# VH-VL binders against b9luv3, part 22

Target 1, 134 residues: b9luv3
Amino acid sequence: MVSLGLVVARFNDSVTEPMAEAAREAATDRDAVIVDEVSVPGAYDSPLAADRLARRDDVDAVAVVGAIVTGDTDHDHVIASATADKLTQVSLDRDTPVTFGVSGPGMSGAEARERIDKGADAAEAAIDLADELD
Below, E stands for the ipSAE of ESMFold2; O stands for the ipSAE of OpenDDE; V2 stands for 0.75 times the mean of E and O plus 0.25 times the DockQ between their complexes.

## First folded at step 10 (VH-VL; framework fv_vedolizumab)

Design s2 (at its last look DockQ between E and O 0.60; V2 from the best seeds 0.00; counts 0 for: pae E 2.1 > 2)
Fold by OpenDDE, look of step 10:
Structure s2 (fold): chain C 134 residues (1-134), chain A 122 residues (1-122), chain B 112 residues (1-112)
Amino acid sequence: as target 1 above (134 residues)
Amino acid sequence: QVQLVQSGAEVKKPGASVKVSCKGSGYTFTKYWMHWVRQAPGQRLEWIGEIYPGDSDTYYNQKFKGRVTLTVDISASTAYMELSSLRSEDTAVYYCARGRWVYKTGSYMDVWGQGTLVTVSS
Amino acid sequence: DVVMTQSPLSLPVTPGEPASISCRSSQSLLYSRGNTYLSWYLQKPGQSPQLLIYGISNTFSGVPDRFSGSGSGTDFTLKISRVEAEDVGVYYCMQGTKYPYTFGQGTKVEIK
């Protein structure tokens, strides 16, 4: 049985809550268990939480879910890039799968809603990596 | 217990605006969608729009062509529906309804207000 | 917009007998990974609508088990195994898959 850590970036809660639910459901469907779930304010804050989960011996992989919706500036791209880079770094440094279930950038709220299943994708990818790299 | 209490009946003239309130209690106001649905006499239910108080995400039925504005007052756990440029066809009972959007079960309305009659007549 | 079509529009029923209401959508209500967002509501005379079924077949809390929902794609059914006097009212299906959300015409269930 694969043990998952789940990080939920809560910004745009109308979308990220369903994404988290999708991740939880995917874990259940794959007979995996979420041993801990951590909420963070936004996607930018997720690397620290992911790192802490990845350090745990009882965590086989970490799934990170969030939604970065476009604003009036390029801020969404800055956040997305920084988040992706650091989550990758966490995965490498900790030798633990960390999957990127953060939608955006460059999308509207409506587009974010259409990508709710990215939460499930992240959970499934985490499970698959845990199985393959074990 | 969860309940939604709406404001009282309104009588308006064509061209005027109406603002209906819906106060939620017994649940976390910011974690549920608030839908607005109306029913004209002898007609089917018609979806107006929805708003998520937690982040103010909002979707409208484009049929209303910008005449509808949904807002919330989180401190008062109250949602508002404003309809402008009223016409006789807007005469209906207007309902607020609490909703969730869950990954596998989707969007549904599990608790409804008592309804607010809005009459538009010259 | 997705058009929801119910049949019949009027359904007189003898108490204790079963009832069946059909709801057809003009487009598939499949959203993602088999998820379909179809719900059923009952509006009793002089009252607000109330939720009966959500997610095609999930019975809402407090709803009697004589109510059941089924279907997929574009065809959905609400069944009442044995109609009681308190079941009188107008039943509506609603799709929540595509904006704008849309309701059926309603089916008026009456006691013969």
Scores: ipSAE 0.837, ipTM 0.934, lowest interface PAE 0.5, mean pLDDT 96
Fold by ESMFold2, look of step 10:
Structure s2 (fold): chain C 134 residues (1-134), chain A 122 residues (1-122), chain B 112 residues (1-112)
Amino acid sequence: as target 1 above (134 residues)
Amino acid sequence: QVQLVQSGAEVKKPGASVKVSCKGSGYTFTKYWMHWVRQAPGQRLEWIGEIYPGDSDTYYNQKFKGRVTLTVDISASTAYMELSSLRSEDTAVYYCARGRWVYKTGSYMDVWGQGTLVTVSS
Amino acid sequence: DVVMTQSPLSLPVTPGEPASISCRSSQSLLYSRGNTYLSWYLQKPGQSPQLLIYGISNTFSGVPDRFSGSGSGTDFTLKISRVEAEDVGVYYCMQGTKYPYTFGQGTKVEIK
């Protein structure tokens, strides 16, 4: 049974709250348990929260859910890249899987709903990796 | 307890604009979607769009994009729908409706305003 | 746009008898991981619509047990096990899987 930590960014919660729900459903469907959730202001704030969860002996993996939105596409890329790099560093430092489900800006119509599934994808990947590396 | 109260009926000429207000009370305004739906006389319900007051995330029925603007005033707990370049076919009752989006069950509109009749005629 | 088609469009009923309303979509409403976003509304005479069922089969708070929903893919059904006089009005299905959200044309339920 995998014990999962969940980090949820509050920024753009019209998207991130549904993504978190999707992650919780995915964990339930896999017979995993979310032992703690941490709420952070935005995706860029997630590495510290992920580190705190990954340090716990009762956490096998961490899934991070967030959205990246800006009017400047160059800024979007910088924020997303910096966040992913820091989360990867946490994963390596703690020897603990850390996955990042991110919803990007500018999607419309049915594409917006596809962004929500990335929350489930992040949880599933974290569980898969915990199982494979254990 | 939860209430949506809309502005009163409007009579407009073709080519004009109308702005309908919807004041919410009894709930956390920033945590629910606000939908706009219209119903022409004797016709089915037609979804116009939705806005999330918490982050201003907005989606439009493309049939109306370019003529409809959805906005909110968080301090007044009020949503607005503005429809421009009015045509006779826009004569309808316009509803606001509060909605939740839940990953398991989707979007649903659980509380509706009383409706605002907009009449477009010469 | 996803077209929602209801049948029948008019449904005269006798109180105490069962009733059934069909709703078909022009495209599958299946969302990822098995979720389907189909809801039912009742608009009583002179009133705003009110929610009955969401997520195909979940009964909204305060809705009597005589209402139930079922279906999958493109075919959905609302059932009333024992119709009561208060159930008269126009019933609409709505899909929320694909933008824009769309409603069926309505089924008018009235006392026979």
Scores: ipSAE 0.486, ipTM 0.830, lowest interface PAE 2.1, mean pLDDT 89
ESMFold2 (binder alone), look of step 10: mean pLDDT 92; pTM 0.950

Design s3 (at its last look DockQ between E and O 0.70; V2 from the best seeds 0.68)
Fold by OpenDDE, look of step 10:
Structure s3 (fold): chain C 134 residues (1-134), chain A 122 residues (1-122), chain B 112 residues (1-112)
Amino acid sequence: as target 1 above (134 residues)
Amino acid sequence: QVQLVQSGAEVKKPGASVKVSCKGSGYTFTKYWMHWVRQAPGQRLEWIGEIYPGDSETYYNQKFKGRVTLTVDISASTAYMELSSLRSEDTAVYYCARGRWVYKTGSYMDVWGQGTLVTVSS
Amino acid sequence: DVVMTQSPLSLPVTPGEPASISCRSSQSLLYSRGNTYLSWYLQKPGQSPQLLIYGISNRFSGVPDRFSGSGSGTDFTLKISRVEAEDVGVYYCMQGTHYPYTFGQGTKVEIK
């Protein structure tokens, strides 16, 4: 049985809550267990939480869910790039799968809503990596 | 217990605007969608729009062509529906309804307000 | 817009007998991964609508087990195993898959 850590970036809660639920359901469907779930304000804050979870012996993989919706500037791209880079770094440094279930950038709220399945995808990818790389 | 209490009946003339309020209690206001649905006499229920108080995400039925504005006052746990450029066809009972969007079960309305009659007549 | 079509529109029933209401959508209500957002509501005379079934077949809290929902794709059914006097009212199906959300015409259930 795969033990998952789940990080939920809460910004754009109307989308990220369903994404988290999708991740939880996906874990259940795959007979995995979420041993801990950490909420963070936004996607940019997720690397630290992911790192903390990845250090734990009882965590086989970490799934990170969030939604980065576009604004009037390139801020969403900056956040997305930084987040993806650091989550990858966490995965490598900790030798623990960290999956990227953060939607965006360059999308509207409505487009984010259409991508709620990304939460489930992130959980499933985490489980698959844990199984394959174990 | 979860309750939605709406403002009282309104009588308006064509061309005017109406703003209906819906106060929620007994639950975390920012974690549930607030839907607005109306029912004209002898007609089916008609979805107007929804708003998520937590981040103010809003979706509208395009049938209303920008005449509807949904807002919330989080401090008062109150949602508002404003309909402008009223016409006789807007005469209906207007309902607010609490909703959740859950991954596997989707969007549904589990608690309804008592309804607000809006009458538009010259 | 997705058109929801209910049948029958009027359903007189003898107490204790079963009732069945059909709801058909003009297009598939399948969202993703088998998820379908279809719900049923009852509006009793002089009252606000109340939720009966959500997610096709899930009974809302407090709803008697004589109510059941089924279906997939474009065809859905609400069944009442044994109708009681308190079940009188207008029943509506609603799709929540596609914007805008839309309701059926309603089925008026009455006691014979």
Scores: ipSAE 0.828, ipTM 0.933, lowest interface PAE 0.6, mean pLDDT 95
Fold by ESMFold2, look of step 10:
Parts: C-alpha cells; sequence; structure tokens
Structure s3 (fold): chain C 134 residues (1-134), chain A 122 residues (1-122), chain B 112 residues (1-112)
C-alpha cells in the first residue's frame, strides 16, 4: 500500500480544487493512503512543501497539483519551468517520487478545466513510481 | 439566506449595449461560479457564460463571444453581464445563477436571480 | 454544440400518477474517469428555474424523494413517482460536459 503526500497550490482554485479532488479519488481507487496534505499559495511555492513531505519516513511518494494559466505567457513559462526543475531536484535529493499535476506553460482556463484529470494522473503516476522503484 | 438580486428591466434599441447586475448575499461570493442564462419568450433556456469571482476564470458561449463581457466587483459582491451590439433576437429574460463545479458531478446552478427582462426594439 | 432533445414536450398528468421525462444528447456526456454532467431543472409558472437533480441522479437539498434521475451516455430520464399539483411547470435537462452548456427544449407538465 502506497503512502502519498499531497501538495495543493491554491492559486486558481476554480481549477486546483477539482484537481485535488481528482487526486484524492485516484488515491482511494488505488488503495493508497494520503498521509498528509499541504496547501500552498501557488505552484511556485510547492517545492518547499514537497521537500517537507518527501523527508518523512511514512511518505513513499509526493503528488503536487497546481495550475499555471493565462496572463503574461512568458511569465507562466518561467514559473512552470522553475517549479518543475525544483520538484525534480526534491525527488532526486530525497530518493522519493515527486509528480507535478500541471500540463505545461500557456494553459488557458478552458484547457486547464478540461485537464482537471491531471490531478488524478499525478497521483497515479506517483503511486506507480513508488511501486516500480520499491 | 442565499439570495441573488438583479437590476431592473431594460428597454434598448438595436445596436446598443445593456449591462445587467446581480448582487449576491448570504454566501462567500468568491467561492461559487456565477452563470448567466437567458430565456426568450416561449423558448428554452440558453447559457451565456460563467465567471468565478475568486480567480476571474471566465468562459463564454461562442454564440455570444465578442458581444458579451462578464465581470465582477468583489467588494460589492456583484456580478455584471454586458451584452453589446443588441439585436431584436436578444429580447429575453436574463438570469444570473450561482453554481459550483464539482469533479464528480460537474456544474450545477443551485440559486437563481429573479430575472431581468431586456427588450430590444426599434 | 451538444443538442439536448426532450420527450415528450407536453405531459398532461393526473395527480397521484407517475410521470417520466426523457432527455437525449447528440453526443456522449461522459467526462474523463466516468463522470457525467447532466442536471435537471424545474421552472414553475412565473418563477425562475430551480435545481432538482445534478450528476444524473443526485437530488438537490430540499427536493422531494418522488423525483429521481437515471441514465448514462446519451440517454437520461427524470421520473416523478407521484405527481402533485405543485410539480406543474417546465422541466429542463442541461448538459455541462461540453462547452457551451446546453438545455433541452423543456417538457411542460400540467395537471389534466
Amino acid sequence: as target 1 above (134 residues)
Amino acid sequence: QVQLVQSGAEVKKPGASVKVSCKGSGYTFTKYWMHWVRQAPGQRLEWIGEIYPGDSETYYNQKFKGRVTLTVDISASTAYMELSSLRSEDTAVYYCARGRWVYKTGSYMDVWGQGTLVTVSS
Amino acid sequence: DVVMTQSPLSLPVTPGEPASISCRSSQSLLYSRGNTYLSWYLQKPGQSPQLLIYGISNRFSGVPDRFSGSGSGTDFTLKISRVEAEDVGVYYCMQGTHYPYTFGQGTKVEIK
């Protein structure tokens, strides 16, 4: 049974709250347990929360859900890239799977809504990695 | 008590614009979608669009895109729908409706305003 | 746009008897992972619409047990087990799976 940490970025909660719901349902469907959830203001703030969860002996993997949507497209790309890079670094430093449930830079509000399933995908990927690398 | 109160009836000429207000009370305005729906006399309900006051996410029915603008004033707990370039076919009762989007069950509109009649006549 | 087709469009009923309203969509209303975004509304004479059912079969708070929803894919049904005088009005199905959200034509339920 996989023990999962969940990080939820609050920015754009019309998208991120449904993403978190999807992640929780996916974990339940896989008989995984979410040991703890951490809420952060935005996706850029998630690496510290993910690191804190990944340090725990009772956390096998961490899923991060967040949205990066419209506005200054160049700014969105920078935030997404920096966040993904730091989450990957947490994963390597802690020898713990860390997944990021945001498709990529430039996601419009309509595209983000259609991709709410990415929250479930992030949870499932984290569980899959924990099982495979065990 | 959750309540949506809309502005009064409007009479407009073709080519003009109208702005309908919808004031919400009795709930956290920023945590619910605000939908706009219209009903021409004797016709079905027609969805215009929705806005989420908490993060300003806004979606429009393509039929109205370019003519409709949805906005909110959070400090006044008020949503607005502005429809421009009015045509006689836009004569309808315009409703605001509060809704939630839930991953398992989708969007639903649980509280409706009283409706605002907009008449477009030459 | 997804076309929602209701049947019948007019439904005269005897008080105390059951009523059934069909709603068919022009394409599947299934969203990813099995969720379906179909709701039912009642517009009583002279009133704004009110929510009855969401997510196919979930009764909204305060909606009597005599209302039930069912269906899947493209075919959905609202049933009223025993129609009462207060149930008269126009019933609409609405799909929320695809943008734009669309309503059926309405089914006018009347006492006969």
Scores: ipSAE 0.520, ipTM 0.830, lowest interface PAE 1.9, mean pLDDT 89
ESMFold2 (binder alone), look of step 10: mean pLDDT 93; pTM 0.953

Design s4 (at its last look DockQ between E and O 0.79; V2 from the best seeds 0.00; counts 0 for: pae E 2.2 > 2)
Fold by OpenDDE, look of step 11:
Structure s4 (fold): chain C 134 residues (1-134), chain A 122 residues (1-122), chain B 112 residues (1-112)
Amino acid sequence: as target 1 above (134 residues)
Amino acid sequence: QVQLVQSGAEVKKPGASVKVSCKGSGYTFTKYWMHWVRQAPGQRLEWIGEIYPGDSDTYYNQKFKGRVTLTVDISASTAYMELSSLRSEDTAVYYCARGRWTYKTGSYMDVWGQGTLVTVSS
Amino acid sequence: DVVMTQSPLSLPVTPGEPASISCRSSQSLLYSRGNTYLSWYLQKPGQSPQLLIYGISNRFSGVPDRFSGSGSGTDFTLKISRVEAEDVGVYYCMQGTHYPYTFGQGTKVEIK
């Protein structure tokens, strides 16, 4: 049985809560268990939480869910790039799968709504990596 | 107890605007969707739009072609529905309704306001 | 828009007898991974609508167990095992999968 850590970025809660739910359901469907779930304000804040979870002996993999909706500036791209880069770094440094279930950038709220499954995808990817790289 | 209390009946002339309020109590206002639904006399329920006070995510029925504006005042736990360029066909009882959207069950409206009659007549 | 079609539109029932209302959608209400978004509401005379069933088959809190919902894809059913006088009103199905959300025509349940 794979033990997952789940990080949920709460910005755009109308989308990220369903994404988290999708991740939880995916874990259940794959007979995995979420041993801990950490909420963070936004996607940009997820690397620290992911790192904390990845250091735990009882965590096989970490799934990170969030939604970065575009604004009037390139701020969403900055956040997305920084987040993706640091999550990758966490994965490598901790030798623990950290999957990127953050939707965006460059998408509207409506588009984010259509990508709720990304939460489930992140959970499943985390499980798959945990199995493969074990 | 969860409760939604709407503003009183309105009588408007064609071309005017109306703004209906809906005050929520007994729950965390920012964690639930607020839907607006209307019902013309003898007609089926018609969905107008929804807003999530927590992040202001908003969706409209395109039938209203930009005549509807949904807003919220978080400090007052109050949602507003403004309908402009009123027509006689807009005569209806307007409801606000608390909603949830979960991945498993989708959107549903679990608590409704008492309704606000809006009459549009010349 | 997704068209929701209920049948029958009028349903006279004798108290104590069962009732069944059908709701069909013009297209699949499947969202993803088997999740389908359909809810049922009752509007009693002179009152606001009230939630009965959500997520096809989940009974809302306080709703008597004589109410049940079922279905999948495009076909859904609300059943009342034993109709009571307090069940009189208009029942609506609503799809919550596609924007805009849409309701059925309503089924008027009344006592014979």
Scores: ipSAE 0.845, ipTM 0.938, lowest interface PAE 0.5, mean pLDDT 96
Fold by ESMFold2, look of step 10:
Structure s4 (fold): chain C 134 residues (1-134), chain A 122 residues (1-122), chain B 112 residues (1-112)
Amino acid sequence: as target 1 above (134 residues)
Amino acid sequence: QVQLVQSGAEVKKPGASVKVSCKGSGYTFTKYWMHWVRQAPGQRLEWIGEIYPGDSDTYYNQKFKGRVTLTVDISASTAYMELSSLRSEDTAVYYCARGRWTYKTGSYMDVWGQGTLVTVSS
Amino acid sequence: DVVMTQSPLSLPVTPGEPASISCRSSQSLLYSRGNTYLSWYLQKPGQSPQLLIYGISNRFSGVPDRFSGSGSGTDFTLKISRVEAEDVGVYYCMQGTHYPYTFGQGTKVEIK
């Protein structure tokens, strides 16, 4: 049974709360357990939270969900790139899968809802990696 | 007791604007979508748009070609729908409706206001 | 826009008998992972619409169990196992998978 940590970035909660719901449902459908959930203000705050979860012996993988839909395409790109780079580094440093389900970059607020599945995808990928790399 | 109370009936001339208010009570105003739906006489319900008071995220039916503006006043727990450049075809009852969007179910509108009749005639 | 087509448009019923309303969409209403966004509303005479069913088959709080919903893809059905006098009004299906959200034409249920 895979034990997950979940990080939820709250910015744009009209989008991110449904993404978190999708992640939780995906975990339930895979018989995985979310052992802790950490809420952070925005996606750029997620690497520290992911690191805290990934350090735990009782966490097999970490899924991070968030939205980067500020309406400024260049800003969205910078946040997404920086966040992805640091989450990848956390994963390597902790030898623990860390996945990033993000709505955006470059998405308008209106289009972000079409990608709520990215939350479920992040949870499933984290579970798959935990199983495969075990 | 969850309740939505709308402003009263309006009579307008073509080309004018109307602003309908919808005051919510009995629930956390910032945690639910507010939808606007209209019903012309003898016609089906027609979705106008939605706004999420918590982050002001807003979606519009493009049929209204930028004539509609949805806003909220969080301190008053009140949503507003403004429709400009009114035509006689805009004569309808306008409803606000509280809704949720969830991954399992999509949007559903569980509490409706009493409706506001807007009549557009010369 | 997704066109929602209801049948029949008028449904005279005898109290105590079953009733069935069909709703078809011009596109699949499947969103993802089996989630399909179809809801049903009842507008009683002189009243605002009220929610009956959401997510195809979930009965909203306080809705009697004589109401049930079913379907998939593009074909959906609302059933009333034993119609009561208070069930008269216009029934609307609504799709919430595609923007803009759209309603069917309505089915007027009335006592024969």
Scores: ipSAE 0.527, ipTM 0.845, lowest interface PAE 1.9, mean pLDDT 90
ESMFold2 (binder alone), look of step 10: mean pLDDT 94; pTM 0.957
OpenDDE, look of step 10: ipSAE 0.819; ipTM 0.930
ESMFold2, look of step 11: ipSAE 0.471; ipTM 0.829
ESMFold2 (binder alone), look of step 11: mean pLDDT 94; pTM 0.956

Design s5 (at its last look DockQ between E and O 0.66; V2 from the best seeds 0.00; counts 0 for: pae E 5.7 > 2)
Fold by OpenDDE, look of step 10:
Structure s5 (fold): chain C 134 residues (1-134), chain A 122 residues (1-122), chain B 112 residues (1-112)
Amino acid sequence: as target 1 above (134 residues)
Amino acid sequence: QVQLVQSGAEVKKPGASVKVSCKGSGYTFTKYWMHWVRQAPGQRLEWIGEIYPYDSDTYYNQKFKGRVTLTVDISASTAYMELSSLRSEDTAVYYCARGRWVYKTGSYMDVWGQGTLVTVSS
Amino acid sequence: DVVMTQSPLSLPVTPGEPASISCRSSQSLLYSRGNTYLSWYLQKPGQSPQLLIYGISNRFSGVPDRFSGSGSGTDFTLKISRVEAEDVGVYYCMQGTHYPYTFGQGTKVEIK
């Protein structure tokens, strides 16, 4: 049985809550368990939480869910790039799968809504990596 | 108990605007979608739009996008629907309805207001 | 827009007998991973609509077990195993998968 840590970026709650739910359901369907779930304000804040979860012996993999919606500037791209880079770094440094279930950038709210299943994808990817790299 | 209470009936002239209110109670107002649906006499229900009070995320039926504005007052747990450039065809009972969006079962409306009759006539 | 088509539009029923209402969508209501957002509502005379079924087959709280929903893809059915006088009203299906959300024409259930 794979033990998951789940990080939920709460910015754009209308989308990220369903994404988290999708991740939880995916874990259940795959007979995995979420041993801890951490909420963070936004996607940019997820690396620290992911790192802490990845350090735990009872965590086999970490799934990160969030939604980055386009604003008036390129701020969404900056956040997305920084987040993806640091989450990858966490995965490598901790030798623990950290999957990227963050939608965006360059998306509207409606487009983000259509990608809620990224939460489930992130959970399943985390489980698959945990199984394969174990 | 969860309930939605809407403002009273309105009579408007063509070209005018109307703003209907919907006060929610008995639940966490910010965490449920608020839908707006109307029903013209003898017609089917028609979805107008929805708003998520927490962050005011809003989706509109494109049929009304140019004329309808959904807003919320979180402090008052109240949602508002404003419809401008009223036409006789806008005569209907307007409902607010609390919405759930659950990954496996959303979107549906589980609690409805009592309805607000808006009459548009010359 | 997705067109929801109900049949029949009028359904006279004798108390105690079963009733069945069909709802067909103009396109698949499948969202992802088998999830389909189809709900049923009842509007009793002079009242607001009330939720009966959500997610195709889930009964809302307080809804009698004589109500059941089924279907997939584009074809859905609401069944009442034994119609009671209090079941009189107009029944609507609604799709919540595609914007804009759309309702069927309604089926008026009456007692013979």
Scores: ipSAE 0.682, ipTM 0.891, lowest interface PAE 0.8, mean pLDDT 95
Fold by ESMFold2, look of step 10:
Structure s5 (fold): chain C 134 residues (1-134), chain A 122 residues (1-122), chain B 112 residues (1-112)
Amino acid sequence: as target 1 above (134 residues)
Amino acid sequence: QVQLVQSGAEVKKPGASVKVSCKGSGYTFTKYWMHWVRQAPGQRLEWIGEIYPYDSDTYYNQKFKGRVTLTVDISASTAYMELSSLRSEDTAVYYCARGRWVYKTGSYMDVWGQGTLVTVSS
Amino acid sequence: DVVMTQSPLSLPVTPGEPASISCRSSQSLLYSRGNTYLSWYLQKPGQSPQLLIYGISNRFSGVPDRFSGSGSGTDFTLKISRVEAEDVGVYYCMQGTHYPYTFGQGTKVEIK
């Protein structure tokens, strides 16, 4: 049975709340338990929260859900890339799977909504990695 | 008490535009979707689109895309629907409706405005 | 667009008797991972629509327990166990799985 930490970035909660709900449902469907959830303002803030969860003895993997939507600025792309790089670093540093379910930068509202399943995908991937790599 | 109060009836000529307002009260305006739905005389309900006031995230029924614009004024807790290039078949009652989107159960519209009759006549 | 088809379109009822309204969709309303987005609304004469049921079977707050919803896939049903005079109006199903959201034709329930 996998014990999962969940980080939810709250920016654009019209997308991220449904993504978090999808992640929780996926965990239940896999007989995993979410040990703790941490809410952060935006996706860029998630690496510290993921690190805190990944340090815990009772956390086998961490799933991060968030959205970077609206606008088409280079800033959105930089934020997404920087976040992914830092989350990968947390995963390597903690020897703990960390997955990132995010609606990509530059997405319209319609596109972001269609990707709600990315939250579930992140949870499933975290669980799969925890099972495969231990 | 959660309420949605819409602007009054409008009479327009073909080719004109109309802008209907919907003022919400009794709830956190930015935490709920605002939908727009119309009903022509004797016809079924027809979904026009929805907007999330927090960030103006907007989805349109493609039937109306190009003629309809949904906007919000957060400081006034008011949503607006503007329909341009009006035709006689746009004669209908236009409703705003507040809704939640929940991953398990989807979108549902739990509070409706009183409706705004828009009449398009030559 | 997903076509929603209701049956019957007109339903005269005797108070105290049960009633049943069918709603069928032209495509499955099953969303990813098993969720189905089907709701029911009542529009009483001269009024705005009001929510009755969401997510197939969840009764909205304040809706009497004589109303129930069921179904899956493409076939859905609203039941009223004992119709009362206040239940008259037009009932609509709505799907929210596919954009654009679409409503059925309506079922007019009236006292005979």
Scores: ipSAE 0.095, ipTM 0.730, lowest interface PAE 5.7, mean pLDDT 88
ESMFold2 (binder alone), look of step 10: mean pLDDT 93; pTM 0.952

